Miniprotein binders against Probable RNA 2'-phosphotransferase (kptA). Designs and how they scored, part 24

Target 1, 222 residues: Probable RNA 2'-phosphotransferase (kptA), of Haloarcula marismortui (q5uxb8)
Amino acid sequence: MPDAVRRCPEDGFFEGDTCPVCDGAGTHILDGARRRQLSKFVSGALRHFPEDAGIEVDKAGWTGFDALRVAVERQYDWADAAALAGVIATDPKGRFERTGVGNEAGITTAGGRVRAAYGHSVDVTLDGTDDPVPATLYHGTAPRNVDSIREAGLKPMSRQTVHLSESAAAAREVGRRHAADPVVFVVDATAMQSDDRRIVKRGTETYTTDRVSPVYLSLLEK
Short names: E, the ipSAE of ESMFold2; O, the ipSAE of OpenDDE; V2, 0.75 times the mean of E and O plus 0.25 times the DockQ between their complexes.

## First folded at step 19 (miniprotein)

Design q4 (at its last look DockQ between E and O 0.74; V2 from the best seeds 0.71)
Fold by OpenDDE base, look of step 19:
Order: C-alpha cells, then structure tokens, then sequence
Structure q4 (fold): chain B 222 residues (1-222), chain A 82 residues (1-82)
C-alpha cells in the first residue's frame, strides 16, 4: 500500500508523514488506499479509456485538469481537486505530467492540463525531451516471448511504444506482471542512438522507443 | 447502458490471466463489449460495455466471487456509459 498524500501549504504535496522541505506535518489529503484507487483510475483514463472515463484527450494526450476533476468526482465521492492534484504531483513513477500552472504544479489544486507521461494505448504523439539516455537499458518480459524477440525484436503491442526500464530490477518487476519467472533483455541504447534510433525518457525509470531491433538486444543471464 | 469498470491486482500473473479469460467469457454471456489493458506497472483494467443495469450488477457479483477464488485484489465500479 502506498503512503498517504499530504499537502504542505508552503511546499506542496508530498507522500508520507513529513514534508521533505520544511519537516512540517502538512494536511492530510488521501490515505494510501484512496491514493492507489484514484491513481489507477486516472492512469487508465489518460492512457486507455478517456471516453469511457468521461474525458477527452487531444493529440498530445492532454486533458484539462478541471475536466479530469469532474470525471474523478463522478466516480469517487471522496475525490476533489486536492486529491487529484496530490495524486498527480506525488506519483513515484512519473506517470503524469501537469502543465499550465507555472512552477506551482506541486501546490496548485486547479487549472492547467494533465496527461499520462507514457503507456498510452490511445493514439497520441508525445513530445521529445532533453533527458539523457543511459548507455544500457532493459526490457522485462515473459520467457515465452524470448524466441519472438530474438527474431523480430521488441515491437509495440497494445501500447504506442516499446517501454524500456532503467535497471534490470525494474525490468524484472515489469516482467513479473506477465510471468512468474521473467526474463530481462539488455538494450544497447548507445548503439541505437548512434544509429539515429530515438529513445526518450518518460517516467522516472521508463524510456520509450518505437521498436528495438534484435541487433541491439541480448538476454541477461541469471 | 452501463459500463462495468474492473481493476485487478495480484502477485500471480497466471491468476490475472485466468481472471481475464473468465471475464471475457462472462462479458460474452451477457452480450457486453469487453476491452482489457494489462499495464507494464502491474495493473489490469477490464471494461465491459453495452449492458443493462441488472446485467452489470450480476457481473459485479460474479467478478467479486472470481477475485476471491483467485486471490486477487479487485475494484469494481458500475459507471454510466458515454
């Protein structure tokens, strides 16, 4: 269960019991359970089923914060602007992006736009970033996929892009969602970039690319 | 029409797969349109659309039973279909 979301009036939303900036207690916004529920709903709405959630996303994946607020309030009687803003601001994996509120995104409870940072199944085009890409990335998957990947590489499945992880551990965690004993591929990101293959950092530990040719892949041995 | 919003979580991917399969069958039984999304970060959404309120309630109960049987965490919400 995730930590509770709290809000410092001066420093904004944070997870846990103490403001990481001023050591203040802040105000309780959401317990861990509600945080998790709301995060999942928002993520799904922004990535997969905006219409069903009662929102619209533009070509870049953006929806209005207020529109999203209305949508979450329809589903959860305990949800409000602060709850939504808190979930967005404190997501540990960087699943969400908020803009249009200046440098106060961590504090502001209204306004601006929100999108998922990655993981879309809906047709969106995300902007590039200037974030550096590690020399080596990883991809976790089920053992049953190994032969296909060796032959054809990594291709988008239900998502718009291939997702890569910053660490083997993170990749294994991804893989465990699909198999009890996941395998990890090592991705030569340096070689990919040298060949003008675009890789973009999205979440805190997630990178995306259109595809990964087998030439850049090797299986990580246990 | 109603939409059944289902979110599964669990430590066993095999049980999640079984859950998805059973829900697909259930949706077909009640004549619903079903979509599911299996996230890299470990969440599975299943949406069943185009069903009556009565059917939605029945589905919800069966999903709860299924979750218990499979040892999965589940959130179920009946929503208005857009």
Amino acid sequence: as target 1 above (222 residues)
Amino acid sequence: SKLVYIVFEGDSPEELERAIEEILKLAKEYGGEVRYYWEYDGVVWILIKGISEEAAEKIAEKVKELAEKLGLEVEIRIMEES
Scores: ipSAE 0.720, ipTM 0.940, lowest interface PAE 0.6, mean pLDDT 89
Fold by ESMFold2, look of step 19:
Structure q4 (fold): chain B 222 residues (1-222), chain A 82 residues (1-82)
Amino acid sequence: as target 1 above (222 residues)
Amino acid sequence: SKLVYIVFEGDSPEELERAIEEILKLAKEYGGEVRYYWEYDGVVWILIKGISEEAAEKIAEKVKELAEKLGLEVEIRIMEES
């Protein structure tokens, strides 16, 4: 269960019991269960079904914070601007980006634009980043997918891009959502970049690319 | 007409797949337009559109029973189609 979200008037939103800046308790915004529920709706709306959620995303994936606020308030009677801002500001995976509010993004409950950092199935184009790419990345999957991946490589499927993990542990976590004993592929990101394949960091531990040819893949040894 | 918003979460991909299959059958039975999205983190969204309030209520009831049977966390909301 994720931690509750709280708010410090000067330092902004934080998770857990005490503000990491001033050690104060702040004000309670959301318990962990509602934080999870709201995060799932916001993720889905931004990535997959913006029109059905009552918002519109532009070509770069952005929607207005205030439009998204209206959508979440329509969805849940307990949701408000602070709940939305808090979920965005405290997301542990970097799922959301907020712009147009300067250095107030972790504090303000109004204004600016929001997008999902990754995971889109809708037709958007995200800007690249200069963040370094590790030499090795990972992909966790169900055992039933191994033969197809060895033959055809990794493809985006229902998303715009292939999603890769920073560590084997993160990849196993992803794979466990699809199988009790997941398989992890090792991705030779250095070789991919040497061959001019683009890999971009999109969150705290997630990287994206168009596809991964089988030549760059191997199974992780124990 | 109504929209049914369904979110499943669970650690069993087999049970998530069964949930999707059963709900696709329900949507077809009631003539609803269905879309679904499956995340690698074990979350599935299913949207069923273009159905009556009575059909939406029946679908919601069956989905709740299905989630209990499959051991999945579920959220279900019936909304006006926008």
Scores: ipSAE 0.687, ipTM 0.907, lowest interface PAE 1.0, mean pLDDT 87
ESMFold2 (binder alone), look of step 19: mean pLDDT 84; pTM 0.807

Design q5 (from o2 with Y5F; at its last look DockQ between E and O 0.83; V2 from the best seeds 0.64)
Fold by ESMFold2, look of step 19:
Structure q5 (fold): chain B 222 residues (1-222), chain A 81 residues (1-81)
Amino acid sequence: as target 1 above (222 residues)
Amino acid sequence: SKLVFIVFEGDSPEELERAIEEILKLAKEYGGEVRYYWEDGVVWILIKGISEEAAEKIAEKVKELAEKLGLEVEIRIMEES
């Protein structure tokens, strides 16, 4: 559960009671409820409905930080540049990326660009990274989907890419969004990469790829 | 015309699915164009092309639905842009 967001004048935004760098208390920016509310709006706007939120995203998914600030200020009378910067900088799941401000991203309340790290339904192409990919990744799903996945593999459906989890536990949590008794597929990421399939790390524990052929999939045995 | 912006959050996928189904019915009843997105225990629903009166009625019913299903909800009525 996300905590309140606070701001250290020298070290930037943090969650919790004390700055992790200097141990100071900082200044209160947002309580947890408003942090969650703003995070959900920004996630939705960047991933799914930028035009309805009053922003534009480019082909790589980026929008201007200052344009996004205007949109959130229109949406919520309690929101401001610090609130937006804080939500982006402290997001516990790595949902947001910010560029064009160098190492000031955790501090500055102006400038640069912002995008969702993953989850887009709008037509964007995200840059690859050279971050290492675990030998094994996981996909959680409802039991009703097992037969189609075994036959056709994993496809992005309404998203731009297939989303994979770093751990079976994370995949199981994702699967619980759609079923009480989720099923987890094990993905042989090493085999995929040796066959020149691209897998890219997004956020904290999420990886994306275009598709996963059935030959790379197996069910996680109980 | 108006846009109704709805965000549901909850840990029960069954209740989130039920909320989506009920709101699709409401949007149809009032002639609204609807889109929704679901991920991470969050559902965003946008209902467009409706009158202010219809938007207010939808918002009231959505609030009642969220309480019945035990879901957290944000509802906002906006001008269509």
Scores: ipSAE 0.584, ipTM 0.872, lowest interface PAE 1.4, mean pLDDT 87
Fold by OpenDDE base, look of step 19:
Structure q5 (fold): chain B 222 residues (1-222), chain A 81 residues (1-81)
Amino acid sequence: as target 1 above (222 residues)
Amino acid sequence: SKLVFIVFEGDSPEELERAIEEILKLAKEYGGEVRYYWEDGVVWILIKGISEEAAEKIAEKVKELAEKLGLEVEIRIMEES
């Protein structure tokens, strides 16, 4: 279970017991269970079922923070602006992006726009970033997919993009969600980029691309 | 009409897959439109276009299924947009 979300009046939202900036206790916002629950709903809403959740996302995946707040509050009587802001601000994998709040991005409980950083099934076009891409990336999957991947490469499935991990360990973790004994493909990101294949960092450990041709893939041997 | 929102969580991909399969069957049984998304040990399932009575029955069965499979589950019945 994730750590609780707290808010420092000076430094903003954080997870855990003490503010990472000033070491203050802050104010309790959400326990771990509710944090997880709310995060899942928000992720689903922003990635997969915005209309069903009661929000609209634009072509870039953005929705108004206040609109999302309303949708959240409709579903959870314990949720409020602070809860939502806290979940967005403290997500360890960088699943969310918030803009339009100036220097108060980590503190403010109102205003701005929010989107999922990656993982969309809905039709969105995300902007590129200037984040560096490692020379090598990884993709975790089920063993049953190996032959298909060797033949056709990595293609988006339920998501719009292929998700790549920054490490083999992270890839295995992703793969474990699909198989008891996941396999990991190594992705030659350098070669892809040299061939003008776009790879974009989205989450803290997640990179996305449209497709990965087999020529850039090799199976990581156990 | 109602929408049933289901979120499964679990560490066993086999159990999650089983859950999805069973819910798809349920949705078909009650004539609902179903969509599901699976990522990082979380499965979102939406069943739409069903009556309130059907939604409640589905919710009950989903709860039972979750217990059987040892999965964490959240179930919400919502108004269809």
Scores: ipSAE 0.578, ipTM 0.875, lowest interface PAE 0.7, mean pLDDT 88
ESMFold2 (binder alone), look of step 19: mean pLDDT 85; pTM 0.826

Design q6 (from o2 with E39Q; at its last look DockQ between E and O 0.75; V2 from the best seeds 0.75)
Fold by ESMFold2, look of step 19:
Structure q6 (fold): chain B 222 residues (1-222), chain A 81 residues (1-81)
Amino acid sequence: as target 1 above (222 residues)
Amino acid sequence: SKLVYIVFEGDSPEELERAIEEILKLAKEYGGEVRYYWQDGVVWILIKGISEEAAEKIAEKVKELAEKLGLEVEIRIMEES
C-alpha cells in the first residue's frame, strides 16, 4: 500500500508523516488507498481513454491541469485539485510530467499541463530527454513469443512504443505478468544508438523506442 | 445510457486474462460496447451504451468474479459522456 500524501504549505507535497525539507507534519491530502485509486484513473485517462475520461490530449500527450482536475472531480467526489497535484508530485515511478508552472510544480494546485511519461496507446509523439541510456537494456516476455521476436524483432503491438527495462531482474518481473517462466532478451542499446535509433528514458526504470530489429537482440540464459 | 468503469489489479496474468474474457462475454450479453487496456498488472475495462439496470447487473457479476479470482477491483457506474 503506498504512503499517504500530505502537503507542506512552504515546500509542497510529500509522502509519509514528515516534510523532508522542514520536518513539519503538513496537512493530510490523501490516504494510500485513494492515492493508488486516483493514480490508476489518471494513468488510464492520459494513456488510453482521454475522451471517455472527458479530457483531450495533444499530439505530444499534454492536457491542461485544470481540465484534468475537472475530470478527476467528476470521477470521484472525494477528489480535488490538491489530490491531483499530490498524486502527480509524489508518484514513485515517475508516471506523470507537469510543465508550465516553473519552480512551483511540487506546490501549486492550478495551472500548467500534465501528461503520462510513458505507456500511451493513443497516438502521441513524446519529445526526447538528455538522460543517459545504459549500454544494455532488457525485455521480458512469454516463451511462446521467442521465435517471432527473433524473426521480426520487438514491436509496440497495442502500445505506441516498445518498452524496455533497465535490468534483467526488472525485465523478469515484467515478464512474469505474461508467463510463470519468462524469457529475457538482451537489447544492445549502444548499437541501436550508434545506428541513430532513438531510446528515451520514461519514468524511473523504463525506456522506450519505436522498434528493436532482431540484429540488436539476443537471448539471456537464466 | 450508462458507462461502467472497471479496474482490476493483480499479480496473476492468468487471473487477469480470465477476468477480461468473462467481462467481454458479459458485455456482449447485455449489448454493451466494450474496450479494455492491460498494462503492468492493471486492466481497465469500459462498457458503454447500456441501461442502468444492465449496468447494475454487470457490476454485481463483476464483484462476484473479482472475489472468485482474488483480484482487487474498482467498479463505477456513470452517465455516458
Scores: ipSAE 0.759, ipTM 0.928, lowest interface PAE 0.8, mean pLDDT 88
Fold by OpenDDE base, look of step 19:
Structure q6 (fold): chain B 222 residues (1-222), chain A 81 residues (1-81)
Amino acid sequence: as target 1 above (222 residues)
Amino acid sequence: SKLVYIVFEGDSPEELERAIEEILKLAKEYGGEVRYYWQDGVVWILIKGISEEAAEKIAEKVKELAEKLGLEVEIRIMEES
């Protein structure tokens, strides 16, 4: 269960019991259960089923914060602007991006735009970032996929892009969602970039690319 | 028409797969349009184009299925947008 979301009046939203800036208690916004519930809905809405959620996303994946607020309030009677803002601001995996709120990012409960940072199944084009890409990345998958990957490489499946992890451990975790004994491929990101293959950092530990050719892949030995 | 919003979570990918399969069958049984998404250990299933009565029956069956499979589940019945 994730930690509760709280809000410091001066420093903004945070998870846990104490403001990481001023050590204040802040105000309770969401318990862990509701945080998780709302996060899942918002993620799904922004990534997979915006129309069904009652929102529209543009070609860059953006929706209005207020529009999304309305959607979450319809979904959950306990949800409000603060809840939504808090979930967005405190997501540990960097699933969400918020803009158009000036210096009040992380504090404001209204305005701006929101999008998922990665993981879309809907057709969106995300801008690149200036974040550095590690020389080596990883991809976790089920053993049953090994032969296909060796042959055809990594391709987007339910997502628009291939998701890569910054560590083998993280990749295994991803893989465990699909198999009890996941396998990890090592991705030569340096070689990809040298061949002008675009890799973009999205989440805190997630990188995305259109495809990964087998030439850049090797199976991590156990 | 109603939309049934279903979210599964669990540690067993095999159980999640089984859940998806069973819900797909269930949706077909009631003549609903179904879509599902599996990402980051979360499974979203949306069933659309069904009556309120059908939605409620689906919800009940989904709950039973979740219990059987040991999965966490959220079920919401909503108006289609």
Scores: ipSAE 0.780, ipTM 0.941, lowest interface PAE 0.6, mean pLDDT 88
ESMFold2 (binder alone), look of step 19: mean pLDDT 85; pTM 0.824
ESMFold2, look of step 20: ipSAE 0.728; ipTM 0.920
ESMFold2 (binder alone), look of step 20: mean pLDDT 85; pTM 0.825
OpenDDE base, look of step 20: ipSAE 0.759; ipTM 0.943

## First folded at step 20 (miniprotein)

Design r2 (at its last look DockQ between E and O 0.80; V2 from the best seeds 0.74)
Fold by OpenDDE base, look of step 20:
Structure r2 (fold): chain B 222 residues (1-222), chain A 82 residues (1-82)
Amino acid sequence: as target 1 above (222 residues)
Amino acid sequence: SKLVYIVFEGDSPEELERAIEEILKLAKEYGGEVRYYWQDDGVVWILIKGISEEAAEKIAEKVKELAEKLGLEVEIRIMEES
């Protein structure tokens, strides 16, 4: 269960009991359960089923904060602007991006645009970033996929891009969602980039790319 | 018509796969349009569209029972189809 979301009037939204800036208690916004529930809905809406959620996303994945607010309020009678803003501001994996709110991005409960940072199945084109890419990345998957990957490499399935993890541990965690005993592929990110294959950091530990050729892949031995 | 919004999480990918298969069968049985999404963090969404309120309620009940049987955490919402 995730931590509760609170709001400091001076410093903005935070998770936990005390403001990490001023050590104040802040105001309770969401408990952990509702935070998780709302986060899942928002993620799904922005990544997979915007129309069904009652929102529109543009070609870059953006929707209006107010439009998204209306959608979450329709979905949950307990949800409001503060709840939505709090979930967006405190997401530990960097799943969300919010713009157009000036210096109050972490505090404001209105205005601006929101999008998912990665993980889309809907057709969007995300802009690049200047974030450094590690020399080595990882991909967790089910053992049954090993032969296919060795032959054809990594390619997007239900998502727009291939997702890569910053660590073997993170990759294993991803893989465990699909198999009891996941395997991890090692990705030579340096070689990929030297061959003009684009890799972009999206989440706190997530990197994305269009495809990974088998020549850049090796199976991590346990 | 109604939209059934289903989200589940679980520790066993095999159980998740089983749940997906069963829910897809249910959707077909009631003539619903179905889509599902399996996220890297283990969250699974299933959306069933184009069904009556009565059908939606029956699906919701069966999904709840299935989730309990498989030990899955599930959220089910019946929504107005946009």
Scores: ipSAE 0.730, ipTM 0.942, lowest interface PAE 0.6, mean pLDDT 90
Fold by ESMFold2, look of step 20:
Structure r2 (fold): chain B 222 residues (1-222), chain A 82 residues (1-82)
Amino acid sequence: as target 1 above (222 residues)
Amino acid sequence: SKLVYIVFEGDSPEELERAIEEILKLAKEYGGEVRYYWQDDGVVWILIKGISEEAAEKIAEKVKELAEKLGLEVEIRIMEES
């Protein structure tokens, strides 16, 4: 269960019982259950079904914060601008990006644009980030996919991009979503970057690229 | 016509896959168009569109029972199709 979202007048939104900056209690915005519920709706709307949710995303994946707020308020009677801003500002996985409000993203409940950082099935192109790329990345998958991946590499399939994990443990967790005994590929990200392949960090633990040729892949020994 | 918004979450990929299979059968039985999206977070979104309010209500009740049977967290909302 994620922690509740609270708001400090000076420091903005935070999760848990006390503001990490001033140790104050702040005001309650949203309990953990509703935080999770709202995060799922916003993720789905931004990644998969924007039109059904009543929003439009541009070619870079952005929608207006205020348009998203209207969609959220239509979806849930208990939701408001503060709930939406709080979910975005406190997301533990970096699922959401907000721009157009300067340094006020953790505080303001209006304005700017919002997008999902990763996971899109809609046709978008995302800009890169400044974050460094680890020398080695990982991909977790079902055992039935191993031969295909060894032959053809990693391809986006139904997503916009290939998703890679920063650790073998994270990759196993992803793989468990598809099989009880997942396998993990090791990705030579240094070699990919030396060959001018673009890899971009999305969120806290996910990296994306357009494909991974077999020459960069090896199977992790258990 | 109505849209049924369904979100499943759980730690078992087998039970999530079973939920999808059962919802596809329900949607066909009631004449709905189904789309679903599975993400690495153990979350599945399922949208059933083009159905009557009566069918949507029956689907929602059956989906609630299914989630209990499979031990999955579920949210279900019936909305006007836009």
Scores: ipSAE 0.708, ipTM 0.910, lowest interface PAE 0.9, mean pLDDT 87
ESMFold2 (binder alone), look of step 20: mean pLDDT 84; pTM 0.812

Design r3 (from q6 with D40N; at its last look DockQ between E and O 0.77; V2 from the best seeds 0.68)
Fold by ESMFold2, look of step 20:
Structure r3 (fold): chain B 222 residues (1-222), chain A 81 residues (1-81)
Amino acid sequence: as target 1 above (222 residues)
Amino acid sequence: SKLVYIVFEGDSPEELERAIEEILKLAKEYGGEVRYYWQNGVVWILIKGISEEAAEKIAEKVKELAEKLGLEVEIRIMEES
């Protein structure tokens, strides 16, 4: 169960029992169960079913924070602006981006725009970023996909881009959600970038690219 | 018309696949339009265009299914549109 979300009046939202800046207890916003529940709804709405959730995303994936708040409040009678802001601000994987509120993103409960940082199945084009890319990235998958990936490489399938993990551990976690005995591919990101392939960081540990040719892939030995 | 919002989460891809297949059959049986999305151990399933009675029946069967398969589930029935 993820940690509860709390709010420090001065320093904004944090997870756990103690503000990491001032050591104060803050005010309780959400328990872990509701935090997880709300995070799944917001992720789904922004990535997959915005219309059914009652929001609109623009070509860059953005929706208004206040519009998303209305959708969240319609979904859950216990949810409010602070709950939504807290889930966005404290997400451990960087799943959400918020703009239009300056340096108040971790504090304010109103205004600005929100989008999913990655994982869209709807037709959006995300802004570029120049964040550093590790020399090596990873992709976790079910064993049944190995032959097709070795032959054709990694393709976006139902998503707009290929998703890669920063670490083998993260890739295994992704793979375990799809298979009991996951396989991890090693991606030579340095070689891809040397060949002018664009790789973009999305969230804390996730990177995206259009596709990965087989020449950049190898299996991680267990 | 009603919308049934279903979210499964679990560590077994095989049980998640089974849940999806059984719910697709349920949606067809009750005449619902269904879409699902699977990402990182979470499955969202939306069933639309059904009566309140059908939605309640589907919710009951989905709850029983989740228990049988050992999956965590959230089920909500909402007004469509």
Scores: ipSAE 0.734, ipTM 0.923, lowest interface PAE 0.9, mean pLDDT 87
Fold by OpenDDE base, look of step 20:
Structure r3 (fold): chain B 222 residues (1-222), chain A 81 residues (1-81)
Amino acid sequence: as target 1 above (222 residues)
Amino acid sequence: SKLVYIVFEGDSPEELERAIEEILKLAKEYGGEVRYYWQNGVVWILIKGISEEAAEKIAEKVKELAEKLGLEVEIRIMEES
């Protein structure tokens, strides 16, 4: 289970027992279980089923913080603005982006906009980052997909974009979500970029692209 | 009409796949519209357009299924937007 979310009156939201800035105890916001539940709901709402969650997202994936707050309060009787703000502020994988926060510490629990940083299945257009892309990236998948990938390349499945990993290990971990014995494809990111194929860094250790042609792929041997 | 919100988590992709298949069948049985999303080891399943009674029955069956498959599950019955 994830660590609890707490709030320092001076330094903002944090996970764990003590404020990483002043070592204060802060105020309890969410236990690990509720944090996990709320995070999953918010992720799903922002990425996959906004209408069903009771929110609207614009073409860039943004929703109002207050609108999202209402949605989470409807979903969970224990959820409030502080809970939502805390989950967003302490997400370890950078899944969320928030604008319009009134202070650097993220203590403000009202206003602004929120979106998922990546992983959407809904039709959104995210602004790209100019983060450097490694020469080689990786994609983990199930063995049953190998032939299809060799033929047609990597295509978005449940997501709008293809997700690539920074390391073979990370790719294997992704693949384990779909198969007990995942396979890893090596992606020639340099060649892709030289051919004007866009690859964008998203979140932690994740890169996204619209599609990867088989010409850029090779199977990593065990 | 009601919406059943289901979230599965587990270490076994095979069990998650089985769960999805069973829920799809269940949704069909009760005449519900079903969508599912699989991301980062989490499976969201939404069943829409069902009665409250049907939603409750589905919820019970999903709980039983989760236990059989050894999956973590969250089930919420929501008002359809």
Scores: ipSAE 0.565, ipTM 0.867, lowest interface PAE 0.8, mean pLDDT 85
ESMFold2 (binder alone), look of step 20: mean pLDDT 85; pTM 0.818

